# Designs tried in a protein design chat: miniprotein binders against Protein Hikeshi (HIKESHI). Part 26

Target 1, 195 residues: Protein Hikeshi (HIKESHI), of Homo sapiens (Human) (q53ft3)
Amino acid sequence: MFGCLVAGRLVQTAAQQVAEDKFVFDLPDYESINHVVVFMLGTIPFPEGMGGSVYFSYPDSNGMPVWQLLGFVTNGKPSAIFKISGLKSGEGSQHPFGAMNIVRTPSVAQIGISVELLDSMAQQTPVGNAAVSSVDSFTQFTQKMLDNFYNFASSFAVSQAQMTPSPSEMFIPANVVLKWYENFQRRLAQNPLFW
Short names: E, the ipSAE of ESMFold2; O, the ipSAE of OpenDDE; V2, 0.75 times the mean of E and O plus 0.25 times the DockQ between their complexes.

## First folded at step 22 (miniprotein)

Design cc1 (from j3 with I49V E55D R65K L83V Y84L D89R K95E E96A L97Y E98K E99K A104D; at its last look DockQ between E and O 0.62; V2 from the best seeds 0.00; counts 0 for: pae E 2.5 > 1.5)
Fold by OpenDDE base, look of step 22:
Parts: sequence; C-alpha cells; structure tokens
Structure cc1 (fold): chain B 195 residues (1-195), chain A 119 residues (1-119)
Amino acid sequence: as target 1 above (195 residues)
Amino acid sequence: TPYVRAMMLMWRAILYRKRGDLEKAIEKLEEALRLNPKDPYAYLNLGKVYKRKGDLEKAKEAFEKAIEINPDSPLAWYRLARVLEEEGRTEEALEAYKKAYELDPENEEIKKELERLEK
C-alpha cells in the first residue's frame, strides 16, 4: 500500500506493519541520504477522510530515536518528497510510534506512516525544511525514482509458469506496474506538481 | 482479493473508531476477520475499540488473541497490560509490561510504565 524510495537505492514496497494503522520503512546508512520519496502504491486507497502522516526517525548521539513529522500523503496527494539531510540535528516531535515493534540499529533510520483523520493531520505542523518545493529538482528526482521503481519491479517479473505457489503472498501483474508507470509519467509531464 | 478487501475493511474500521462510531468499527473488523481470521492487527484494532467502548473483558480477549497469533508483539502486550491495569489486575499488568519491555527494551513508553508500577 506504501512505497519508499531513496535516490540511488532500490525501491521499498513492503512496509513493516507495526500497528493496525502504522507502517515503517527501514533506511540503512541514513547519513548518506538527502531525500526520501514516500508514495502510495494505489492498491489500497485511504478511506474518505483519512490520510497518512509521514515521520522520520533517526538515532541521536545516545542511540535513542528522534522522531520528526515530515509531511503527509493522501489520496489526492499520493506522493511526497522530503529532504532529510538537514534534519539530523533537529528537535524531536510528538509521534504516535511509541510501543511499536521497530528494529533499532545505529546506522538505520526509519520512515513511519501513521494513518490518521485528515482533520487531525491539518492540526499537525511538519518540520520546516522537510518539504521539497523546487520543481526542477523534484522532476528529476521523480523521474529517477520512477525509473528505479520500474526497473526494480521488472527485475522480479516471472511468468505464471515460473511462479511458485504461495497462498500467503499476493502477486501484482507486471502490466499493472507498467500502466501505473505510464500514467504517472503522463501526469508528471502535464504537471510536475500534480500532487 | 481477500487480502485487499480485508485491509480496506480494516482501514474503514480505523476510520469509524477514530470518529467514535464504535459499533460500525466492530462490524467492519468482524467482516475483516471473516476474510482473514489470523490477522493480529485486526484483533489489536478490535481490542482498542472495545476498550474505548468500556468493554474491558472483550478488549482483553481481543488483545490475548492478537498475542496468540503474534507473541512477539510489544504493542499487543502493552495494550493488554493497560487493560489489566484498568481492571485493577496490577500484578498481571506488571507481567504483561515486563513481557513488552523484554520484546522492546529501548521503548521509553513501556519503560516508564514499568517504573511507575514498580514504585
């Protein structure tokens, strides 16, 4: 339902669910990361009146997690780019990721998504420098991200004959990914800030 | 797919819970559990709904079911502990908090609750 992309890295499409309404991506070697893209896969939309609050967590000098609200994703804005390089010295924010099963390692940061009411989200204040607003940098980043995602997804493509039966796993047809990619490119070309 | 449908029902249940429509939340969760009877997160959500409704017994049952499915969930143990504490079952709550802490020793919230009850 959610994806996470770091420039130059493989796309993550399997968030760890840590609560009924919370999901987490691990970001190894987070100190080298400048930007993160969080996006909806389109498989499960938010119910009407709900969205996702996106948080960033990194270990402080004592190894304790510092959480910061980056921004939001919604059905109307299904993707967002966040600059996290400047947040490493920021103040912690209130966050909903208290009693969660989150793997904590010194070199790994996390992106957390909390499913919340839109009304509640409107009352939250993201950290000031997290949202990327530059059109050109965004377009380039988005294109690279899309290409990376497509390449990544395509690398796992198998024919039906090659599939191993796994009743516990869900499969997405490759043509769905391609259609998504094409639609996204079309929208990006029409309006780089369509979200 | 059944999985997608179950997740959509779960998210709708979350919506209803957050809006205070607890009966509809329960209805959607029961539907989700018919599709996926071993979803620990559905039981976690159900427990939270029952707790908000004031039905501590059903809340406890739901959290216990979540633990049965996934015994390594700090959250499930933590939520169970909170219900037990509200029932006045302090010793059992303490044991549940201890288990939660064992599973996530770096969780400050769990640690704080343990320290509070041990004083």
Scores: ipSAE 0.785, ipTM 0.919, lowest interface PAE 0.6, mean pLDDT 86
Fold by ESMFold2, look of step 22:
Structure cc1 (fold): chain B 195 residues (1-195), chain A 119 residues (1-119)
Amino acid sequence: as target 1 above (195 residues)
Amino acid sequence: TPYVRAMMLMWRAILYRKRGDLEKAIEKLEEALRLNPKDPYAYLNLGKVYKRKGDLEKAKEAFEKAIEINPDSPLAWYRLARVLEEEGRTEEALEAYKKAYELDPENEEIKKELERLEK
């Protein structure tokens, strides 16, 4: 349903569900994180009329979570990059993550996604400093994401002689992934915002 | 996959519940539960739908099933407590609020309701 990516870390695709309409990702050592990417995996689209409000939470000096609205993901805008470095001492905002069993470790922050009516989301105002900080920062972050994906996919490469017959599974030749990687790098160099 | 289909059905049920089409919400949740019978969040949603319909007994049964599947859910205990209180079963509601508080002691909403009821 959702993915969460920080440069230099393994992509997270297994959000912890904490309510029928709420999902969280843990961000350990959050002080070292400046940007996060939140995206829909494409396997479960929102119903028409719904979307996702994306929140960032960090523990305050008392260990209590402080939640801030970063922005939104929708079927029409299924991914977003958020700057969180300026939010780690910010004021909390209205949020729907009460009454949940959420970790309270002082060095762990969270990304929360709440599935909501689009009409309700239109009344919400994200914290103002969540935008991407610069084209160079965006390009560097995007390149790290690209390298992470390629290295992950490549770690599963096997020769045809090593494959176990699995006629019910579909396979992709490794050179398709490499070609995609090379094309993506080229397009990123031409227009960092193309994706 | 059955998991993906069950989640899509649950999200559609949430939409129907919020729009007030409670019968369609129940239909989708029952279908989701046939595909994923141990989903505590589908039971939470179902309990909310029955509470909206005024069927407190079925709401209670749904929240109790959610607790059976995941007894560490402060949300499920909190919702059960709300139903028990509406039925006038104050002592049982207090026990459920206490359990929700133990599971999420920094939740001010739960704490407020627990303290209110103890007066």
Scores: ipSAE 0.477, ipTM 0.794, lowest interface PAE 2.5, mean pLDDT 79
ESMFold2 (binder alone), look of step 22: mean pLDDT 85; pTM 0.810

Design cc2 (from j3 with K24E E30K E31K K53Q E55D E87Q; at its last look DockQ between E and O 0.75; V2 from the best seeds 0.00; counts 0 for: pae E 1.9 > 1.5)
Fold by ESMFold2, look of step 22:
Structure cc2 (fold): chain B 195 residues (1-195), chain A 119 residues (1-119)
Amino acid sequence: as target 1 above (195 residues)
Amino acid sequence: TPYVRAMMLMWRAILYRKRGDLEEAIEKLKKALRLNPKDPYAYLNLGKIYKRQGDLEKAKEAFERAIEINPDSPLAWYRLARLYEEQGDTEEALKELEEAYELAPENEEIKKELERLEK
């Protein structure tokens, strides 16, 4: 239902459910993370009138979680990029993960998604610097996303000497992936929104 | 898939519960449970709805079923504790709240409520 992507890491698509309406992703080594993408996988849309409030949690100096509202995802806005680099020492805000959050991994940050009424979400105020507001941030995220995809796909490359015949399986040469990567980067440099 | 259909029914039940359409919410949750009979979160939602209807025995049974399915969830124990507290059964509420605290000793809300009831 939800996905969470950090540049240079594998995409997470298996959120931990912690309540009927609450889901979390763990973010180890969170201090190296500047941006996260939260998106709907498209398998389970929200009912009409509902959406998702997206929160970021980091451990404070005592190891206790501090939750901050990043923003929202909805059927009409099914993905969002959030900047978290400036939030890792901020003040906590009101949040819905009280007794519902299973805090088993201190010192690991989390992304929390709470399924809520749109009317309730309209009354919530995200922290002021969380939403991505510049083309440079989007371009940098997109470049790192491409690096992640290339590294992922390239990890399955084999030489011709290592290939085993498999008539039910299709193969592509690794250089096709590289050519796609180079072409996409060129187009992204010309227009970050060409796609 | 059955999981996708069950989750869609659960989220619709949450919508109906928040709008106050409690009977429709129950019907959606029962359909979700036919597709996924051991979903502890469907039982947690059902328990919350029965509690709002004042049917405390059905609420208790639903929360107990959620605990049977996932005894490692502090939320289920916490909900059961709050239900006993509302019935005036402070002794049983403390028992269940201590289970929730043992599972999540760093949770400030559970700790605060446990301390409050022990006074």
Scores: ipSAE 0.550, ipTM 0.832, lowest interface PAE 1.9, mean pLDDT 78
Fold by OpenDDE base, look of step 22:
Formats: sequence, C-alpha cells, structure tokens
Structure cc2 (fold): chain B 195 residues (1-195), chain A 119 residues (1-119)
Amino acid sequence: as target 1 above (195 residues)
Amino acid sequence: TPYVRAMMLMWRAILYRKRGDLEEAIEKLKKALRLNPKDPYAYLNLGKIYKRQGDLEKAKEAFERAIEINPDSPLAWYRLARLYEEQGDTEEALKELEEAYELAPENEEIKKELERLEK
C-alpha cells in the first residue's frame, strides 16, 4: 500500500503494519538521511474521505522517541517529499503510535503512516520545515534518486554470456533502464513537477 | 486478489468506524474475515467497535482472537488490558499489561500504564 524511499537506498515497499490503520517503515542510519519520499503504491487506494498522516520518529539524546508530524499523503497527492535532517532537534508532537510494536534502536528512525479521516487531518499541523516546497530542492533530490537508481541497476549489469540461467527470475535489459533514465531526465528538465 | 479485496474492506470498515457507523463497519469486517479469516487486525478493529458499542464480551473475544493469531502484538495485549481495567478487573489488566510490556519493554505508553496500575 505504501512505499518509502531514501536517496541512495533501496525502495521500501513493505511497511510493517502495527495496527489496523497504522504502518511503519524503519530507516537505518537515519542521521545520514536528508530527505524521505513517502508514496502510495497504487495497489490499495484510500477510501473516499480518508488519507494518511505521515510521522517521523527518531531517538533523542536519551534514547526516547521523538515523534513529529511531517505531512500527508492522499489519493489526490499520492506522494510527498520530506526533509528530515533539520528535525533532529525539534520538539515532539502528539502522535497515534503510542502502544504500537515499534522496535527502537539508537541508529534507526521510523516513518509512521496513520490512516485517518481527511477532516481530522485538516486539523493537524505538520512541523513547518518538513515539507519540501522548493522546486530546486525537489529537483536535486529527484536527480540524486535517479542517479542512485541508475548506478544501482547498472552495478548488476551482466552480459548475456555471464548470465546464470534462472527460469524463475525476470531480467530487464540495461538499455531499457537507460532509456527510462533518459526519458525521466528529459521530463524532469521540462517540468520538475511532472509527476 | 483476495488480499487486496480484504484490505479494501478493512479500510472501509475503518472509515465507517471513524464516522460512527459501527454497524456498517462490522459488516465490512465480517466480509473481510471471510476472505482472510486469520487477520489479527480485523479482530483488533472489531474489538474496538464492540467496545464502543458497550459489548464488552464480544470485544474481549475479538481481542483474544487477535492474540491467538498474533501473540507477538503488544497492541492486542494492551487493548485487552485496557478492557479489563475499564471493567474494574485490575488483576487481569495487570497480567495482560505485563505480557504487552514483555513484548515491548521500550514502549513508554505500556510502561506508564503498567506503573499506574501497580500503584
């Protein structure tokens, strides 16, 4: 239902469900993370009148979790980019993840998604600096993400002669990835908000 | 897929619950459970609905079923504990909270509740 993406890391598409209406992603080595993308996978849309409140949790100096509301995802806005690097010194907010099974480790932060009524979400106030509003920041992030994906995919490139037969696996030609990358770059250059 | 359909029903049940249409929420959950009879979250949701309706026995049964399916969920134990607390059964509430605490010793809410009831 949800995906989480950090630049330079593999996409996460399997959130841990911690309640009937709550999901969590783990973010290892969170101190090195500047931006996080949260997005809907498109498999299960929100019911009409519902969306997702997106929270960030990190351990404070005492190891206690600090939760902050980052923003929202909805059917109409199925993805959002959040800057989390500046939140490490922020004050905690009320959050709905109190009694949830969230594993806490010193180096791991969490992204929490709470499925809520849109009316209730409208009453919530995200932390001010979390939402990436600048086109430039978005473009830079997207470019880095694309580069990392391309580099990652390319690192697995093998010639046909080097391929080990695996009938259970599907293979994508490297040229397809390259074409995708080039097309995406072109679209991004034309309109940074094309998606 | 049956899974996707079940999840869509679950989300609709959540919608109806949050809007106060508890009867429709129950209907959706029953349909979801026909598709996925071992979904602990469906039972957690049912338990919450029954509790709101004042049907504490059905709420208890629902939470217990959630625990049976997934005994490693601190939330299920916690919700069951809270139910016993509301009934005035502090002894059973403590027992269930201890289980929740063992599963999530770092959880502040569980710890605070446990400390409150031990006093």
Scores: ipSAE 0.820, ipTM 0.932, lowest interface PAE 0.6, mean pLDDT 87
ESMFold2 (binder alone), look of step 22: mean pLDDT 84; pTM 0.804

Design cc3 (from cc1 with K24E E31K K53Q E87Q; at its last read DockQ between E and O 0.45; V2 from the best seeds 0.00; counts 0 for: pae E 1.6 > 1.5)
Fold by ESMFold2, look of step 22:
Structure cc3 (fold): chain B 195 residues (1-195), chain A 119 residues (1-119)
Amino acid sequence: as target 1 above (195 residues)
Amino acid sequence: TPYVRAMMLMWRAILYRKRGDLEEAIEKLEKALRLNPKDPYAYLNLGKVYKRQGDLEKAKEAFEKAIEINPDSPLAWYRLARVLEEQGRTEEALEAYKKAYELDPENEEIKKELERLEK
């Protein structure tokens, strides 16, 4: 449902569910992180009228989590880049991550995603906006995301002889994924900010 | 996949609950549980729906099922405690709050409610 990317690290695609409507990614060694990308994998779209509020959490001097609203992801804007390098000592904000099923550690920050009504999200003010500090950094991120998606999707490729009929499931031909990859890569080379 | 379908039903149930369409929320959650019968989050969601309906006994039963599936869930114990307190079962609520606190001692919300009730 969600992905989380930090430059130079493997993409995280297995968020920890911590409530029926809340998901987190751990960010070990968070002090070295300047930007985080949060995106929808496309496997589970939000219901119409809903979206995701994205929060950054870090442990304060007493080990207590401090949550700050970074921004949003929606079906219409399914990815965002957030600058967190200046947020690691800020005051907390109102947030929905009270009682939940995860135990935090003093040295681990988190990205939290809360599934909410769009009307509720419209009343929230982020402490920081999505920002790209360099076009080269954005291009590197986008290329890595493109490569990661293509490699992941291709790992599920099977020949027609290997396929078992399943009338309750839908499938995507591998050549469609390849054509998408080639087109996206070409467009990225022409304009890194085309999307 | 069945997991994807179950999660979509869960998110639709959240939408219906927030809009007050509580019967539709229950229907979606029952379908999600047929796809994934041991999903503690479906029971946690279902408990919130019953609580909003005012059916505290069914809410309690749903949270107890979530605990049966995952006894180390501070969220499930916390929500059970909230329902027990609303039912006037203060001693049982205190026990459930204490369990939630033991599972997540750094949680300010749980700590606040436990301290309030111990006084």
Scores: ipSAE 0.692, ipTM 0.899, lowest interface PAE 1.1, mean pLDDT 81
Fold by OpenDDE base, look of step 22:
Structure cc3 (fold): chain B 195 residues (1-195), chain A 119 residues (1-119)
Amino acid sequence: as target 1 above (195 residues)
Amino acid sequence: TPYVRAMMLMWRAILYRKRGDLEEAIEKLEKALRLNPKDPYAYLNLGKVYKRQGDLEKAKEAFEKAIEINPDSPLAWYRLARVLEEQGRTEEALEAYKKAYELDPENEEIKKELERLEK
C-alpha cells in the first residue's frame, strides 16, 4: 500500500506494519540520504476522510530515536518528496510510534506512516525544511527516481525460457515498463508538475 | 483479492473508530476477520474499540488473541497491560508490561509504565 524510495537505492514496497494504522520503512546508512520519496502504491486507497502522516526517525548521539513529522500523503496527493539531510540535528516532535516493534540500529533510520483523519492531520505542523517545493529539485529527483525504478525493474527481467512457473504471481512484460518510462519522461519534460 | 478487501475493511474500521462510530467499526472488523481470521492487527484494532466502549473484558480477550497470533508484538502486550491495569489486575498488568519491555527494551513509554507500577 506504501512505497519508499531513496535515490540510488532499490525501491521499497513492503512496509513493516507495526500497528493497525502504522507502517515503517527502514533506511540503512541514513547519513548519506538527502531525499526520500514516500508514495502510495495504488492497491489500497485511504478511506474518504483519511490520509497518512509521514514521520522520520533517526538515532541521536545516545542511540535514542528522534521523530519528526515530515508531511503527508493522501489520495489526492499520493506521493511526496522530503529532504531529510538537514533534519539530523533537529528537535524531536510528538509522534504516534511509541510502543512499536521497530528495529533500532545505530546506522538505520525509519520512515513512519500513520493513517489518520484528515482533520487531525490539518492540525499537525511538519518540520519546516522537509518539504521539497522547488521545481528544479523536484524534476531532478523525479528523474533519479524514474531511473532507479527502471533499473530496479529491469534487474528482474528474465526471458520466458528462464521463467519459473508460478501460477500465483503476475508478470509484467519488460516492454510495458519501458513504455511507461518513456511516456513518463515525455510528460515530465512537458510539465514537471503534470500530476 | 481477499487480502485487499480485508485491508480496506480494516482501514474503514479505523476511520469509524476514530470518528467514534464504534458499532460500525466492530462490524467492519468482524467482516475483516471473516476474510482473515489470523490478522493480529484486526484484533489490536478490535481491542481498542472495545476499550473505548468500556468493555474491558472484551478488550482483554481481543488483545490476548492478537498476542496468540503474534507473541512478539510489544504493542499487543502493552495494550493488554493497560486494560488489565484498568481492570484492577495489577499483577497481571505488571507481567504484561514486563513482557512488552523485554520485547522492546528501548521503549521509554513502556519503561516509564513499569517504573510507575514497581514503585
Scores: ipSAE 0.786, ipTM 0.919, lowest interface PAE 0.6, mean pLDDT 86
ESMFold2 (binder alone), look of step 22: mean pLDDT 84; pTM 0.810
ESMFold2, look of step 23: ipSAE 0.623; ipTM 0.860
ESMFold2 (binder alone), look of step 23: mean pLDDT 84; pTM 0.811
OpenDDE base, look of step 23: ipSAE 0.775; ipTM 0.918
ESMFold2, fold request of step 25: ipSAE 0.675, 0.544, 0.588; ipTM 0.891, 0.836, 0.848
ESMFold2 (binder alone), fold request of step 25: mean pLDDT 84, 83, 84; pTM 0.802, 0.792, 0.803
OpenDDE base, fold request of step 25: ipSAE 0.764, 0.786, 0.786; ipTM 0.914, 0.919, 0.920
ESMFold2, last read: ipSAE 0.595, 0.578, 0.596; ipTM 0.846, 0.845, 0.856
ESMFold2 (binder alone), last read: mean pLDDT 84, 84, 84; pTM 0.797, 0.801, 0.803
OpenDDE base, last read: ipSAE 0.769, 0.769, 0.769; ipTM 0.915, 0.914, 0.914

Design cc4 (from j3 with A13G E55D R65K I69L; at its last look DockQ between E and O 0.67; V2 from the best seeds 0.00; counts 0 for: pae E 4.2 > 1.5)
Fold by OpenDDE base, look of step 22:
Structure cc4 (fold): chain B 195 residues (1-195), chain A 119 residues (1-119)
Amino acid sequence: as target 1 above (195 residues)
Amino acid sequence: TPYVRAMMLMWRGILYRKRGDLEKAIEKLEEALRLNPKDPYAYLNLGKIYKRKGDLEKAKEAFEKAIELNPDSPLAWYRLARLYEEEGDTEEALKELEEAYELAPENEEIKKELERLEK
């Protein structure tokens, strides 16, 4: 349903469901994270009139969680990039993750997604510096993400002779990944907001 | 897939609940449960709906089923505890809340509620 991506890290596609309408991603070593991408996987769209409020939670100096509303994802805007590096000293906000099963460790932050009515979301005010609005920042992040993905995928490249037969697994030729990468780079260069 | 269909129905159930159409919400959740009868979150949602309708017995049953399916979820215990508290059954509320606390001792909301009930 949801995915979470940090530059230089593996994509997370399995959010922990903590309520009927709430999902959480863990972000280990959150202090090194500058940006987070939250996106819909496309498997299950929101019902008409609903979206997701995206929250960030980190431990304060006393180990208590500080929650902040970052922004939103919707069917019309299925992905968003948030800058969280500047939020680590921010003030907490109201959040809907009170009695949820959220694992708290000193070095782990959380991304929380709350499924809500669009009308209710419109009444919420995200923290001011969370949304990445600059094209340059977005381009840089996207480039890093793409490079990371390519490097990750290429690290698993094997020759046909080296392949272990696994009938249950699908394989993608490395050249397909490369072509995708090149095409994506070209599109990004033409229009950083092509999607 | 049946799973995807069930989830879509679940989300529609949430939509109708949030819009206040509780009967339609129940209908969608029951359909979801026909496809996925062991979904604890469907029962969590049903519990909230029945509570809002004033049907406390069905709410309890739903939360209890959610606990049965997912005993490690502090939320189910917490919601059940709150239900008993609202009924004035402080003893049972405390019992359920203690279970929630054991599952999530670091959760401030659960802790605060427990402290409140113990006074």
Scores: ipSAE 0.808, ipTM 0.928, lowest interface PAE 0.6, mean pLDDT 87
Fold by ESMFold2, look of step 22:
Structure cc4 (fold): chain B 195 residues (1-195), chain A 119 residues (1-119)
Amino acid sequence: as target 1 above (195 residues)
Amino acid sequence: TPYVRAMMLMWRGILYRKRGDLEKAIEKLEEALRLNPKDPYAYLNLGKIYKRKGDLEKAKEAFEKAIELNPDSPLAWYRLARLYEEEGDTEEALKELEEAYELAPENEEIKKELERLEK
């Protein structure tokens, strides 16, 4: 249903369901996290007229959760990047994660997603400075994704002299991957929405 | 596929409940339960619907079933407590609310309701 991504960490795709309409991801060592990506996997879309309110929770000095509204995901905007670095000592928001069995460990924050009516979401105000500009965040996220793919693929590069014959396997020349990477970067810089 | 279909039906049931179409909500939740009979969240949702309809006996049965399927959830205990409170049965409401408190002692909403009702 949902995914949660922090740069340099494994993607989380198995949210803890804590109510019929509420889901949570743990963020260990949250103090080192500046941005988080929340997205829909596409397996189970929201019903028409519903969407997801996205919250960030961190423990206060007494270990009590402080919840802050980051923003929204919907079928029409199925992913969003949220800045959380400035929120780790802010005041709480009104939130729907009241009487729930939410496991809380020190140094673990949480991302909460509440499935709600779009009309109800329109009346909610996210905390300031949580959202990242969509054009800038799209380019930044896409560049990191491109770098990750290129570094991974290039780590398998071998010269022709190093190749072991394997007639049942197909191979892609390394320069094809590099040319694809360079072309994609150029097109992204000219038109961030080309893909 | 059956799990995905059951979850979609449950979310449609939630949509209908939130929009006040309680009969369609019940229909969708019952369809979801045919595919996933041990879903505590479907029963929790049914309990909320029957409470709104004024059928307190069916609401109690649904919340009790949700507790049976997931006794570690403070939410079902809390909802059952609120049901007893609205019936004026403060003694039973306190009993259920204390169960919710034991499961989530740092929950401010549960703390506030427990303190209020003890007075």
Scores: ipSAE 0.289, ipTM 0.693, lowest interface PAE 4.2, mean pLDDT 78
ESMFold2 (binder alone), look of step 22: mean pLDDT 84; pTM 0.791

Design cc5 (from j3 with D39N P40A S73N P74A; at its last look DockQ between E and O 0.55; V2 from the best seeds 0.00; counts 0 for: pae E 3.2 > 1.5)
Fold by OpenDDE base, look of step 22:
Structure cc5 (fold): chain B 195 residues (1-195), chain A 119 residues (1-119)
Amino acid sequence: as target 1 above (195 residues)
Amino acid sequence: TPYVRAMMLMWRAILYRKRGDLEKAIEKLEEALRLNPKNAYAYLNLGKIYKRKGELEKAKEAFERAIEINPDNALAWYRLARLYEEEGDTEEALKELEEAYELAPENEEIKKELERLEK
């Protein structure tokens, strides 16, 4: 349902589900991360009237998690880029990730996605510096991220004949990833700030 | 795929739950569970709905089923513990919270609740 991408790293397409409506990505070595892209895979859209609130969690100086609302993803805005490098000294915000199995490892941060009503999301205030607003930097970053994701995803492509039956695992057809990539490229070309 | 359909039904159930249409949420979850009977998160959602309806026994059963499917999910244990606490069964609540804490020792909410009940 969701993907997470850090520049120079492999794309994450398997979020850990921690609740019926919450998903988490681990970000190792988070101190070296400047930007994170969160995107929908296009396999399962939000129901009408719903979206995802995107949170960032990092350990403070005492090792306690600090959660901050970064922004949102929706069917209309299926991807977003967040600057997290400047958030390491920020204040924590209210978050819905209180009673979840989040394995906390030193140097590992988390991206949390909470599926919420759009009306409720509209009442939330993201941290001010998280959203990347520069068009040129964003376009270059997005293109690199898209290419990285496509290359990564395609490297794992196997034919149906090569698949080992794993009833516990979900498989995404490669053509879905390609269609997503093509649609995203088209939208980016039309409006680099389509989100 | 049946899995994708089940997940879409789960998300619709979440929508209905959040809008307060609990009966439609249950209907969608039951449909999702017919497609994927081992969906622990469907049972977690179901338990939450039954709790909201005041159907505590059905809520317990749903959370217990979630635990049976995925015993490593601290949230299921925590939600079950909270039900026992609300019923005044502190002994069972503590037992379930201890399991939740063992699974998520770094979770402050679980720890605080455990400490509160141990006093």
Scores: ipSAE 0.734, ipTM 0.894, lowest interface PAE 0.7, mean pLDDT 85
Fold by ESMFold2, look of step 22:
Structure cc5 (fold): chain B 195 residues (1-195), chain A 119 residues (1-119)
Amino acid sequence: as target 1 above (195 residues)
Amino acid sequence: TPYVRAMMLMWRAILYRKRGDLEKAIEKLEEALRLNPKNAYAYLNLGKIYKRKGELEKAKEAFERAIEINPDNALAWYRLARLYEEEGDTEEALKELEEAYELAPENEEIKKELERLEK
């Protein structure tokens, strides 16, 4: 239902569910991460009137988690880019993950998503350094995300001569993915905010 | 898919619970459990709703079912402990709270309640 992407890494789509309304992604080697994308996969939309509050957690010097509110995703804004490089020594925020059984390791940070009422989200204030800082940064990160998706999808490509018959599976021709990628990149270069 | 449908019902039940429509929330949770009977979070949610309605035996049964399905979920043990505390059974509340603490020793709320009850 959610995805989490760091430039240069494989996309994560298998969040750990830690409550009926809370989900977590692990971020190994978090000290090298400057930005993270959180997005909805589109398979399970929020119910009308709900959305997702997105949090970042890093271990303090004692290995205990420090949680900070990054921002939000909703059906109307289903993806967001967050800058986390300035948050790895910040003060914690009020957060809803305190009663959860969340797996943690001292070298691993986490992204948490809490499904909440939109009215409740309106009273929350994200940390200021989490916002994307410029159109150039947005465009660069978006291009890296597109490259990552294309490379990932292409790694599964086979020629028709190499295909194993599998009538119960659905397939997408590789050229469809390539055409989408090329068209999207052209549109982004002409108008970075076309979407 | 059945999994997707069950999750959508769960999120709709959460919506109804947060808006105070407890009967609709129960309806959606029971529908979700027909699709996925081993959903510990659905029972956890039912327990919270029954407790809010004052139906303590049903709340206890729901929390116990959630623990049976996933005994590693500290939240289920914590909620059961709070239910026993509300009934005045401090000894049983401590037993359940110690289980929750063992599962999530860094959880500040669990630690606070365990310390409070040991006084």
Scores: ipSAE 0.362, ipTM 0.712, lowest interface PAE 3.2, mean pLDDT 77
ESMFold2 (binder alone), look of step 22: mean pLDDT 84; pTM 0.793

